# Ledger of designs, part 36: VHH binders against c4kar8

Target 1, 263 residues: c4kar8
Amino acid sequence: MAELSTPSPASPAPLDGGRGDELEKFTLRGARQILQLLQDLITHRGLITAHTGGGHSFMTAVLKVDEERGRVVLDPSPDPQANRRALAAPRLTCVTQLDGIRIQFPLVGLGEGQDKGRPALFAPLPAEMLRLQRREFYRLQVPLAHELSCLLKAEDLARKPVEVSARVIDIGAGGVAVVVPTGAAEFVIGGTLPACRLALPDGEPIELDLEVRNLNRQTQRNGTEQLRVGLRFAALPRAADTRIQRYIFKTERALNAKARGGL

## First folded at step 1 (VHH)

Design z15 (framework vhh_7zox_3)
Fold by ESMFold2-Fast, scan of step 1:
Structure z15 (fold): chain B 263 residues (1-263), chain A 124 residues (1-124)
Amino acid sequence: as target 1 above (263 residues)
Amino acid sequence: DVQLVESGGGLVQPGGSLRLSCVASGFTFSSYAMGWVRQAPGKGLEWVSDIYSGGSTGYADSVKGRFAISRDNAKNTLYLQMNRLKPEDTAVYYCAADTPYELDYSGFESYDYAGQGTQVTVSS
């Protein structure tokens, strides 16, 4: 099932809270981080869609953060029924965006009152906030069954050209992480590997230049050593970008369906 | 197990209307994004419309202003109201379910579950 266009909804829908480890890397749990993000929403006048369940939502905004009492102050809806639904809900799911980054957080224990003589809604500070980084920072863990590989054009320790077929362990819009045996080639942070070939399903390998961003040596329990290499895409062509994004999107959907016992 | 059962297709003249329904079972309907995908004779799959768990909707440019998607979470039912139908709307229409998790990507979309489809024919 493939679509030729990606729709954008008029209002954001809540994210699946059961995604586990995949969402954990985007979840802020530190009190200081949460306070800073809420303050950023105030500073940028971020409009928030607060979902109360049953398909109901209303528009709100964070008016201020009361750090001493550990609570947020929200702008109530001009619709009294929306406010009654919110107060009766066991939780609100708040969704907004800041500079193209999706932000989502729960509020539990909503109350009503006044702030400086103005009507206001109050809730305890959220224990967590989801901050989905822009598309280029998202990383898909590549399923082992896909046997995704990248042919690297590098140099050995004697500075002779070598080709290394590396297993791709994660992939994003901005790059890949690969695994190679220790000693298979020399890598230097900031170095460029020209004309490497990324093998994706549905077509010819993608030829691209890769920049070495990080190196991490690992020893498996069986005593085998491997090197993890983080590689950034340099000057990625539009067609290649589209194929990579399609692979990531379809694979995430398939993994999520499998976890739910799909077809 | 998961089931999606479409109904409401049929033969209609250009300019006419049809309402498609999809009854879902085997999952928590209210937490899923739902959509309609179609396949015209000799063509690939085309996304038509979706509605997220929070109620926000999207439409393909080819159907904007003519089609309206809606859902009734109490009845586990998805609807597609199709107005001012054209011969180009002739296709098998599939009900599809997707998780509420969305990635901001251009290009291709996929769904977790799909029904058996219902045939819509727009012809004189």
Scores: ipSAE 0.000, ipTM 0.100, lowest interface PAE 16.8, mean pLDDT 76

Design z16 (framework vhh_7zox_3)
Fold by ESMFold2-Fast, scan of step 1:
Structure z16 (fold): chain B 263 residues (1-263), chain A 126 residues (1-126)
Amino acid sequence: as target 1 above (263 residues)
Amino acid sequence: DVQLVESGGGLVQPGGSLRLSCVASGFTFSSYAMGWVRQAPGKGLEWVSDIYSGGSTGYADSVKGRFAISRDNAKNTLYLQMNRLKPEDTAVYYCATGLDEYTYGDSSFAEYFQHAGQGTQVTVSS
């Protein structure tokens, strides 16, 4: 199948339904807004990835909007199996971008037919469309081989300055999660750790301020306890942001390429 | 306005080669993942290849080992070198923009293309 790459285990797309309440303010439900957005996708030749479930997706585009019949017309996949999966799916989740904004919408009741003598897929107009310019939801699970670490500037139990080298277990646009031995330092939710140093595989450590967002105690296989600390980037210079994003995308692509490269 | 102008298509015999080019304007080219998508006569859109900033690439199974994608950020140009062409490669080839790598941290977006050019026709006879 010549569909888009399978997402890595660390990158579940599309955005899940558990975030529905948080995404309400970005959801369009007005009929005119929905029609205009679909028309904009046609005008700009927007390419759409349609997720059919089970990790399957195919590339499509909106061919036209039939306002009178309340339907969208889509390009079918060149892969008949992808079209069969789509027609059997209770719902398609369609994802695209327009002018740097993520657009996501469901299609329910997909059918197959003809448009101007060519095969086409038909679906009722979506009742809602998401428009979202948010990147903080993704977290890359850091490969152990990368030995990614963050030198934390914290306080010990006696309130004296201490430096703790913490292993980074996941990283995203908005922050990192690290693990430290229990008792290595004191952390307070909402507290700021200034001038911490994030070591990426390429280049000098990045100096940044981190805000403690969550604390979770975890038990290892050998029965020892460690503390997982969720840390938000309090302020991030553009150059640092660029390096972090590049690391995330390069690593994700390498993991995707390796997963697809099985012989 | 985002503009993508493809060129390099044409008629070739099976086993032949073509190099496609795409000149981009209206956005910060070096910040975006780029790719190639094709549409064969009477068929739907098929992803062919993509390339991220820094050179990481992906290929559809149907073209692996035969096609090579590359980019020149100084010239805002994307390339697709197509070797050992088959009749099944006959299609209109579109250049497409993907993720803005400096704006988005959600790498799932890296596989979603937003703009396509007008395309360039590739015909592999017999």
Scores: ipSAE 0.006, ipTM 0.463, lowest interface PAE 9.6, mean pLDDT 79

Design z17 (framework vhh_7zox_3)
Fold by ESMFold2-Fast, scan of step 1:
Structure z17 (fold): chain B 263 residues (1-263), chain A 123 residues (1-123)
Amino acid sequence: as target 1 above (263 residues)
Amino acid sequence: DVQLVESGGGLVQPGGSLRLSCVASGFTFSDYDMGWVRQAPGKGLEWVSDINSGGYTGYADSVKGRFAISRDNAKNTLYLQMNRLKPEDTAVYYCARTSGWYLSPTSEYFDYAGQGTQVTVSS
């Protein structure tokens, strides 16, 4: 069959452009709205996953908007190969979240140069930005301080059982995205991982079956390579769903309070 | 047709209490997150409190510890218990429904609201 175009509930994977009519209602095309949203990403120090195609992505951020030249300035990857892939790509698909809202936009015509003596990537301002607030697409970025983990029951390259403690980087109503070291286990899209254990800060680990929905090799800002795995909850008891939703909502509110000097 | 009908507002002295009610019809109440938003004279809409379909609650910092939101799914009714009322709580209070679970608690995420009920806190 054709590749799955439905976005993974746990992954920042790009949304399918074939849903043009559905997504058009959430698409910003006004120059002022685009500039304001980009400035919000700068102000909140939003981390962006930039997809270069072929399952490759890297972490970046908008450093500034150059309104006179009509372009954005992006933080380059410390990995030269990631930057070369980005420059060779016909477009970047940039995915991030701001205040629980999924934001996605294309960048075309990426170039490299320097900004005040430091390496930088440059691209024309996007003509459109998707700003999507739907429950099934929402992903809470998990604070590092929470040390949220999921014990995955997977297989290695030789099909031998292996247990991998993976860091949960985002969580939503339908699943989680986790980070695993490269080579720790083999994952196959559509494969099932039975009896995994999701550790939330409050109470016993939740035992659940996870389906692999997407895989992405990502170069981090510090130059390390990690495998990001998007995992769907196969079925959740109501009690587990309630605990996950409570964690998401409580964490989001705590982040909002912290941003306003509540701590 | 979605209908939300608020009641329970009125004039109360500082330090007093009021309980607001909202009767919902035209949709499956138990499936939706519900909330209260308010509008003070000359100001925009301010989120006050919400409760999701699973019963998890949230509160604006200005009302935390003083207000309590609850729901009765059998009666399709949303409540807001308001204690230790202050003059700054004077506003029209609106019962509101969201089109789905949202995590940024702002008025922009509510798709239906009632006609509102006036709360005046004054000596």
Scores: ipSAE 0.000, ipTM 0.129, lowest interface PAE 12.7, mean pLDDT 78

Design z18 (framework vhh_7zox_3)
Fold by ESMFold2-Fast, scan of step 1:
Structure z18 (fold): chain B 263 residues (1-263), chain A 124 residues (1-124)
Amino acid sequence: as target 1 above (263 residues)
Amino acid sequence: DVQLVESGGGLVQPGGSLRLSCVASGFTFSDYDMGWVRQAPGKGLEWVSDINSGGYTGYADSVKGRFAISRDNAKNTLYLQMNRLKPEDTAVYYCAAGRYLTSSGFYPSEYDYAGQGTQVTVSS
């Protein structure tokens, strides 16, 4: 239970807890607030990771809020297996961010159909949504143009050392999330990857130790499968911490100027 | 039979203006988010601007205040009005379409279709 209280900032894993008392101040339960937040996700085109359980997830987005029928419409996965897992799951746990703020909500009673002639997934409006305005949960979505990468020192299926260049998809004060092809290396939750190299645009790669926090298989909207690995910074040197924070700050300022509907 | 056909590029002097057009066919244009992406010789693709199916727009810092994106759903056409052009705006400009653009930048996996591009050269 204690292990599930609060995941690392590097983890895409959902927050979980028995009581949830500490999260109540961040929980939206008003119908008006929930509708507004879902509409904000549509306006800002918030990418959602929908967790179906068993370490499986897929990328989706809110397409529409149907207030009359009390339901939300989601973009289905291009992978039929991912959609089948979602429909079979007792609950979807949806994780996203808006202006760097972590947002999490459950969806129960998922169905499939069509919206305006396009395949869609439907679910009743969530009764609650979590909005975490804490700096430690802030995650910058890395612009593709930055080509940010991390050279991981891991092991293959035979436990032999292997180096994998992984694309960094998000970064925060506590860690990174990377994507690797399925089967490129073996990862163990709680395991340490020593002497990995994070390549930032300003200067030499940063050498650091990374702890594996979570593993999620995802199907991209173009149908390709990838393994998302959440990695926590272990014993981060001060100079490295400063460079990472500087990168986050500069990139966030640039992205704020490009943001749509950021009123 | 999906096509995106760009036009309106050309040679222009610094400070000048150009209007790019992109005519779409083979899909329901009004359901798609549309964008402009450019590539200067020897460089990677750079996101310029986009507009979603609801009409919300985004712009790269390098063009904000100088460029304006718009769409005409009745004509299946996307536009980019380019004002106060600079030599650094020299690039091939591509029209691109995606079902739901969820990022404020260029993520190739979010785009389903792209045109062949139109050349814009800003030189004295």
Scores: ipSAE 0.000, ipTM 0.098, lowest interface PAE 19.6, mean pLDDT 78

Design z19 (framework vhh_7zox_3)
Fold by ESMFold2-Fast, scan of step 1:
Order: sequence, then C-alpha cells, then structure tokens
Structure z19 (fold): chain B 263 residues (1-263), chain A 125 residues (1-125)
Amino acid sequence: as target 1 above (263 residues)
Amino acid sequence: DVQLVESGGGLVQPGGSLRLSCVASGFTFSDYDMGWVRQAPGKGLEWVSDINSGGYTGYADSVKGRFAISRDNAKNTLYLQMNRLKPEDTAVYYCAKVTYEIHTSSGTKYTFDYAGQGTQVTVSS
C-alpha cells in the first residue's frame, strides 16, 4: 500500500534521471565563455541559489569578476550561519537562470573578505559551467539577414478577411513572435489564424494554423506604432516541426560559431 | 500543484500490447512537450519517447517501431501505445513534462521533469 502513495521525484539530480555523462555536451569549459557568462549574470543581476550540502542553501549574486586574479566575488548571506556553512563546505553548487536558461556551476575554495569596504565572499573561477535552455521560455532571435516572414490570414476592423505579411522576430519550438503595423488587422487573444504561411530560408513556405497568445503595442523611435504578436503553433505535421527545429538549431550553431570566431 | 497520473500498466506476455495514459493537471498542458521515461529495478531512468505541442515525436532506439506516443490537448492526456512488448521493457513507466531544450551538433536533446507516481509494466510468461 505505501508504494501507491509515493510521489515520483521532480528533476532528480543530475537532471535527466541521474546520468551525469549526458550533461557533458552542455558543459562550457572555455575560459572566455565562462567569463562572458559570469559577466552576463552581473549585468542582469541574476540571483543565485548556492547549495552548501546537507540540504542547506542560500541566495547570493555575482558582484564582480576579477579576470586578472581568476576569481569571482559573491554577495554574502544576511544569515551568518549560512555564510559559515558556505565557508566550511568543500564545494558549492551554484544554480541560476538567465532568460529561461538554467546555469549551474561549482565553486571550490570559498573565502571571505571585503569588497569596497563591504563583506564579500570570493572563490576561484569555475573550471566548468552547465548551460541548459528551458523549452517554455526559449526563443531564437531571428537574424535580420534571414528575412523570415509569416503571411497571416486575419480580419480587419470591419471583420473582412485580410492577409498581412509579418516579420518574424523570434522563433521557438512552440511558436513565433511577429511584428505588424498597427491597424493592419485585428487580433484576439485565443483566436485562431488558419492557413498562415511561414517562410524559412530552406524550401517552400510552411502552411500552419496559429493561435494568438499575446499582444504588445510598441512605438518605434520614429513615432511609428507597431504590434508585436505572440503566436503559438497549432498541431503541426511532423515534417513542418522538423524543419522549424532544424532552422533553430542551424542558426544557433552559426551564431555561436561567429561569437567564438569574433575579433 | 503539478500532478501527473499514470495508468494502463499491468502484466502482459511477450509480444503483447499495452496502452498507457497520463492525465495532467496544475499547468497549461498544451504549452509543454511531454514524454515517457522508464526505470527498471536497480537501473537509472531511461528516456523512452517524447512529443511536442505540435505532435512531433521522438523515440529511443530500443522502442522505435514498436511504441507510439500521442497526446490529446483538450483532455490534458498523454498516451503511449506499446506493441510487441519484450521482457526487457519491464519497468515502472513515468509520465514527464519537458523542462529544458538543449541544442547540440547531434540534434535537440530534452531534459525531463516528472511528478507522477508511475505505472508498472511487467512482460513475462
């Protein structure tokens, strides 16, 4: 009987059911990549949960990165006991998030000191950082050079059918965000746009049904108003979904290659 | 909060079939890719199959051609049709929601977050 009431674990460690070897390909080990990611955490003021072992953790943040000395400076906990546990721990496991990306990294050799007259914790730069993208939040920013467009089948203010060519600004596994001029068509959250056509660089346009998920009115610097429309893919044929995911993957790889090969 | 309730497991002879169901609640089912993972006694979790919101499916090599995953978003229900079952398919099967999408040179890999209690599948004579 007791077996029937036992809940299954949520996100067992390591993620994906306890297989650390499956995370190797998602691990950053390049010094430049590690430094850049830590700097991104500073810029976005990312909150970090630092696990000190024995079920203990505290909330911290990266205050700065000292590239010359190869170390990070962390905000100490307001709880002195949490700081003592952290300093006594042989290893901290730090977990944080940026734009739906889960970031995890170890810190070894934690010490305490002062930064600009304030208490601080410091540790050597991590040798590795894990980077996992959260599906529900992931969106590829579409390069302008790709000229991705989606022909929307919508209605105008008089409820007459209209076709609107919209620029695709981001794309994910579950949908796209597009930009249209204000007044070009009327959109209703939860409404379905049938038989729209998504143009990808490779091959014929994909015909698909889109559901309106969100609407955001934007004013450009020149005073022109535009509407950003979040659209969910309704049930897609396998071939269409495969093409969309291949585009996302290929584009992400190309962007990452350019970033690594930059000046 | 998040709840996944699996059913449809049982004892079946080699070559037989079973259909597993998973009823989801506590989250917007249609926004998540869903999957099935399994665990045999004394072994780690093994990914079996996944399906995205658009119906695109993936399968582990060990089950490809024998299993079919599907979903009904109106009923918040995930299914796994299991055909030509083998003794090696004996495991507890868990319904899982996909939490992370990871892009690699070999394609897209998923990390699962599961909350169900599982359903036992036993394949034996």
Scores: ipSAE 0.000, ipTM 0.157, lowest interface PAE 12.9, mean pLDDT 77

Design z2 (framework vhh_7zox_3)
Fold by ESMFold2-Fast, scan of step 1:
Structure z2 (fold): chain B 263 residues (1-263), chain A 124 residues (1-124)
Amino acid sequence: as target 1 above (263 residues)
Amino acid sequence: DVQLVESGGGLVQPGGSLRLSCVASGFTFSDYDMGWVRQAPGKGLEWVSDINSGGYTGYADSVKGRFAISRDNAKNTLYLQMNRLKPEDTAVYYCAKGLSYYDSSGYPEGFDYAGQGTQVTVSS
């Protein structure tokens, strides 16, 4: 027997609904909205990956919403071991997407039974569902092998213009985090760095205005001090946005593939 | 509007071969992981195989060495070459679109959309 869904060793842990202020903004708690979303998953044939912990998961789908009994009915795995793991788990973390929107919800109190003479899994309706619509919260940790850099237009300690080539350590739809050697430039939270150049592996550098959002001093194991600078994209052109998102998607998929299939 | 249209199913004897095709539309096919999932009569959904945007492949243990997944990004088409078919391979086979990456801190493998399916029957 095969598993319905096989997680990659490179796959990050599932999100917990309600974790962090940003995730709370996208959490549905209304009973009617939850019922409607579950019914939308049925209508759109949404495939759900249910995580049971310990790196185990299986593929399922919502077969039915039993509003009178306050339960969801789920398709069981054809793998008996996956079903045993699910029933033994204190909670399932269910993840899917609907029209590009990430949907995640917990199920607690899973049981087994029958629906119309067929084996089924049952759980109480979730009290909350995460619906993450904003890509600006997505952050790719940039592989060192990509040598992704951003040429910053900044000022030195004497307030004279300087150009600093900074290593990009993470990137999202809303900005980048870079590492700068201590003393290379002065940064002020809320300040704008105009006409910076982001070098992506495919094509010419992208010219961008960047806003300084945060600063964090780091000391490496070898004693080297570096400044981590969080930078927000100001007035991002559509072509640049498309190219950045394409880099993010392709890089994540390549990293996932290396963990499961390649060196 | 995402559409996945499967074809190539049919009746085949044990030991035979079939090639399934899936034509995708309504999204940028080359940017998404794609896969095949199946459902045998009276059973739940079973993951069969996947292929990421970079061409790396995965297979369920039950089909490893017998099935081969491939994609043609120029034609927005996904394929499943099925060899040495067994009666236990009898199922409706669904083309599936992979999840989008919006949060790398918690993004698991999986699929968010399936087509209408194509029936494969392995019988003597």
Scores: ipSAE 0.012, ipTM 0.504, lowest interface PAE 7.9, mean pLDDT 79

Design z20 (framework vhh_7zox_3)
Fold by ESMFold2-Fast, scan of step 1:
Structure z20 (fold): chain B 263 residues (1-263), chain A 125 residues (1-125)
Amino acid sequence: as target 1 above (263 residues)
Amino acid sequence: DVQLVESGGGLVQPGGSLRLSCVASGFTFSDYDMGWVRQAPGKGLEWVSDINSGGYTGYADSVKGRFAISRDNAKNTLYLQMNRLKPEDTAVYYCAASPSDAEYLKFLTQGYDYAGQGTQVTVSS
């Protein structure tokens, strides 16, 4: 079936509802991998935000992994109400970061106990953990002033080659989203657009192959229709990846610096 | 390698003052949000204060008006000025860091990428 939009892992959507096929490749289900990642969180003293639902959360950390009993031990909140909410919750959604990697995992069946005489929370080991590089979900909203474009090599209804200059509205390590006028070209989800040219502000256009991932028809304020096309980098050379990442981080830094100087 | 090294803890009398420092290395300090988190003996982690890359600060209700967070981007250093200390402030204090996000990215990366080893603060007569 056709997928009209790609969900963002950075939004609350990855914590709720069913998992998309595209998140499966970032999901750890091996017991050894899960144990190793939890041990890494202990070693690096990773701070965890535990979401208990209803907008409530508290800060915790993994104290210990009990392999024999198949459970994880967590620091309780100093707020007794937060602990009561956590214990009453049907699930705890844990979010943390380790070396620029976003880690999310559910805990079900939370209980109270003690570890070496200190209060502790414990839960069965998660059956899965999402391990997602920031770059996999991070999307830079391209400033209009940058006039970023991608020249698409596409086909019309009669399969005749056409070139369409599309405005890039967002960009990440894995792809771009562009807008094109309705009827400018035909796009098929899963189809490949070979030898497209991405124009960044610094240097020559980057030639790359793009895979169509999603299509979304948008109506503008004036009633005209545009097509939003999500495009994945099918085969990204190291030099191109480096230039795209450099553009993203440089632009993000400039925008953050500007925000610091303004209201 | 990312490192956060806290210092400035120690024993102080109630009503006294301490200044904690955290020296960061291995990342672009000015691009990161910084914070202080503490753990009292036998208690869980408690957020104390934060300062974002733009210099905006937040404080826990228990420390408002007594503590002041600041940063020196040229020295890659985070500070916590602790005034009018109470026995209840006795804890290990951890420096923590996470990347600052641009407003239009609209993702909440709740939690910190990095934390230091901590520095002990004891408020006792």
Scores: ipSAE 0.000, ipTM 0.328, lowest interface PAE 11.1, mean pLDDT 78

Design z21 (framework vhh_7zox_3)
Fold by ESMFold2-Fast, scan of step 1:
Order: structure tokens, then C-alpha cells, then sequence
Structure z21 (fold): chain B 263 residues (1-263), chain A 124 residues (1-124)
């Protein structure tokens, strides 16, 4: 059995089910809302990545919503093996986006046939659809025990170059928040810090250009003043993006397992 | 609103070259991953190439070494340089915007196709 799957390296992976409590408020369960969202995907020519399990996926699109028969019609893969995997799968997880809003939904009971003389895949309408806000708003709170740091290349109050090892307190796809002692360096909103180094587990530090987005001065319980700096990733290699996202996923899984009494 | 306008398609003989362009409007182009997706007659959608906001690129195995994706953020324009074209490259090529809605440690890029596509035909 030869595998001729053509998964995209940019293919989105399904979200962790352990986040279900946090996702419920973003879940659509009304039949009319589901039908409207599927129609929006058709209108906006939404490209869908359908995950069949085992690391396999294919690109598809909603061709039609058949309200009377309660089913959705999908474009089949040009790869016959991908279609066979999809038909054999107990569930497809479909992921797409509209204007930066992530949409994810399951399809169960996939069948094949013809639509207007062309091959098509058919499935019952999903009972639920997830609609999530933009990725830049999500931040993982970094556990203190991880000792995650970012070496910042900045300037002191005299405009001389200085390197500051800053503790990373949260991290997301779009950036990090760090804390530095007040007066350790001068930061200007909109300014760029070139060639900073983000230390992630399992590998060399990632060299990044960071843009200063936010500044918040804080006083700790012991009277020590610190500056919280919000930093946007100005550019990310795919390998670095993947490592950052994997760290976030692994850390959230570990936190969820601990909360559920796992070791 | 979001618009992607493709151009540069046409008829070319096997072994020839074409350069596709896509002009984007209605969003901050430099903040988004961008890509090219194609659809051959009677077949499904196939990812061809992408470029992230930082300029790092990915390619489908079928086009690697022959195609080059690039972007000009000052002009809000995405390009695909297509070399050593083959008959099997015949397709409508769509410019696609990559976006994320949330990040929880798994890769979260998907494409929305706003453009109407540009036809590429490779034949003698």
C-alpha cells in the first residue's frame, strides 16, 4: 500500500481536546448558525484542511450545503488514497479560517458519490462548529519552573548597547511578554530590538528581531520595581514558528494532565 | 474588504517559464503568511507554495527546485516564479492568504482564497 498523501507543511493541526472548557463559549450548536457559517465558507471560497487521523490530511472545500437532506458536499482529494483514508476514518476534523477567525468542525459518516456529474464527498451536517478569535490574543502563561528567557539587545539610558536576559512570562504565536528590572534598558514603543535570542528547550536559541508593542511598570510585593515589555515577532522562520508552537502545545498538555491528576 | 488579484498566467510550452503576481488589499499584507494553491481541470485543490510573514518559504515536492515564491511588502504583492514548466503544471493558480485565529502549540495556518485565479496552460 503506497502512501501518496500530499499534506501541506502549513496545514493546521486540530486543537487539543483538553481545552474543551475554554472552547465551549466559541462553539456554535444552533442549526441555523451552523448552516450560515457553512454558507459563509462557500461565499468566501474557504480552503479547508481535512484531517483523517494518523498525520494524514487533504485540502477540500464546501461545494454545497443541502439543507433538505441535512448534508454537506465536499470537494474530493485528487489523491485516491487520501479519499480512501477519509472514507475509512471514523471522523474528519475540518479546519479553515475566515478573516483570521479559525473555524473547526467534525464530520462523521462520510460517503462518496456524484454532484452535478462530478465526484463528491458527502457528510451529515456537523452538530457543532468552533469559531475562535485571532491567534495574536492567545498567550500561554510560562511556568516559573521552565526558566524560559530571552536575551534582549537594547540600549541603556545613555543610549549605549546593552544585553539584558529577560524572563519570559507569556508566549504566543505573535510574540512574548518579558520582565526586566526598571532602568536596565530603555524601550520605545514601535522600536525594533535586532538579533535577540529566545531560549527554548531542545535546541539552540532562536535569533529574532522583536518589536516593542507595550510597556507596563510593576511593583512587586517585596518593593522591587520591574518593567513588563510586550514584544512582537518581526520575522519567524518556519522551524522557529514550529518550535514555539510545539513548546506551547507540550506545556499546555502537561498543565492539563496535571490538572486532571496525571503525572 | 479583502481582495487578492492574480495575474501573469497564460499559455507556455513545456520547459518554459511564467511569473505570477498577486496584488493584495484590505489587510496588513506584511502580517500574513501568503501562498499559492492550484486546481487542475476536474481535480481538487493542491497546495503549491507558501511564504511566512518573515519571508521563509515552503514548497510542494512536485514543484521544489522549479518554482520560487517571493513577496514585496512595500507593494502588497506576492509572486510565483515558475521555471521548467511541465504539462502537469496546467491549472488555475489561486493566491491565498494564510491566517491564524488562535495558537495552542500546534501549527495553525490555513488559507482563505479571495482571488478568482489565473489560468496557466502548459502545452505544445
Amino acid sequence: as target 1 above (263 residues)
Amino acid sequence: DVQLVESGGGLVQPGGSLRLSCVASGFTFSDYDMGWVRQAPGKGLEWVSDINSGGYTGYADSVKGRFAISRDNAKNTLYLQMNRLKPEDTAVYYCARGSYSLTWGTPESAFDIAGQGTQVTVSS
Scores: ipSAE 0.000, ipTM 0.294, lowest interface PAE 12.4, mean pLDDT 78

Design z22 (framework vhh_7zox_3)
Fold by ESMFold2-Fast, scan of step 1:
Structure z22 (fold): chain B 263 residues (1-263), chain A 124 residues (1-124)
Amino acid sequence: as target 1 above (263 residues)
Amino acid sequence: DVQLVESGGGLVQPGGSLRLSCVASGFTFSDYDMGWVRQAPGKGLEWVSDINSGGYTGYADSVKGRFAISRDNAKNTLYLQMNRLKPEDTAVYYCATEKYGSLYTFSPSGMDVAGQGTQVTVSS
């Protein structure tokens, strides 16, 4: 028996739009909120995975919101075939994240044009945007300087126990994402890793049972492959939950202070 | 200038009720998600409830069925009706907005938008 997991912010897979009743509380329909969210994606240079159907997708970004004409301007793919598939599609499903929060929206009526003499794609403003702004969906991007790690109790390819020290890339109330070298251990979606140890600053490691929720292979800029593993906290003691939230709170505050001319 | 002013806290007996209010100013209140977070003595921040611009609500498991969040956009006011209060609900309650940060990583100091909070004490 397999459990269906909610995709992490790192997952490009779209959520089931047919479950509208369950997702309605996460859906923005206010015109001003939609415009502001799209503008925030521009400001933060949010990378978007646009799904064109048939298992095809391409990477894009919002270049401009044209409020006067009621449209968004998107960066075309360097792959001409991807652009042809997008233009032929009845609908694009766009998936992105902003500050660890998952955002998903449809675009209908995609066209080609130029913006300031450069090729561009454009579509009418979406009528709705899904924003999963819930405690369990938020992810703090862990500063590299913090050197956060999680000691995973996993299995190798021969199903023998191994311990892997994995770097924590993001953390939320519901789980962590870690990176491991390809081949360090075998992970299966829905599998449980018992008695793992999450090392936070200030205190002893937190012992946790973790459930594997997603797996993504990432190619680094230098060509090296890493496996990103999304892990859910299976059971979280109150004291551990408090320490994790305290870390998230303190780190966000420090990052915000730094951005505004602090340390 | 964005401001959030919480009120309605106090001392109540277990099983009692309180209604918290938050008056917002300096932004278009009706366009933004609003929520309540709390901090118990010696603990970190805990998300309690949220309500989006369309009126759809969420609740922490610890308060489901006991608390009700609502908003009055004409008055720029957010409410939290707290029923069947427990000693574990003792905390400072803060009004939060998504306008300058996530409701789930909110900081009450410095750069995130927060009020001073309102103290709720549940004791016999």
Scores: ipSAE 0.000, ipTM 0.149, lowest interface PAE 16.2, mean pLDDT 77

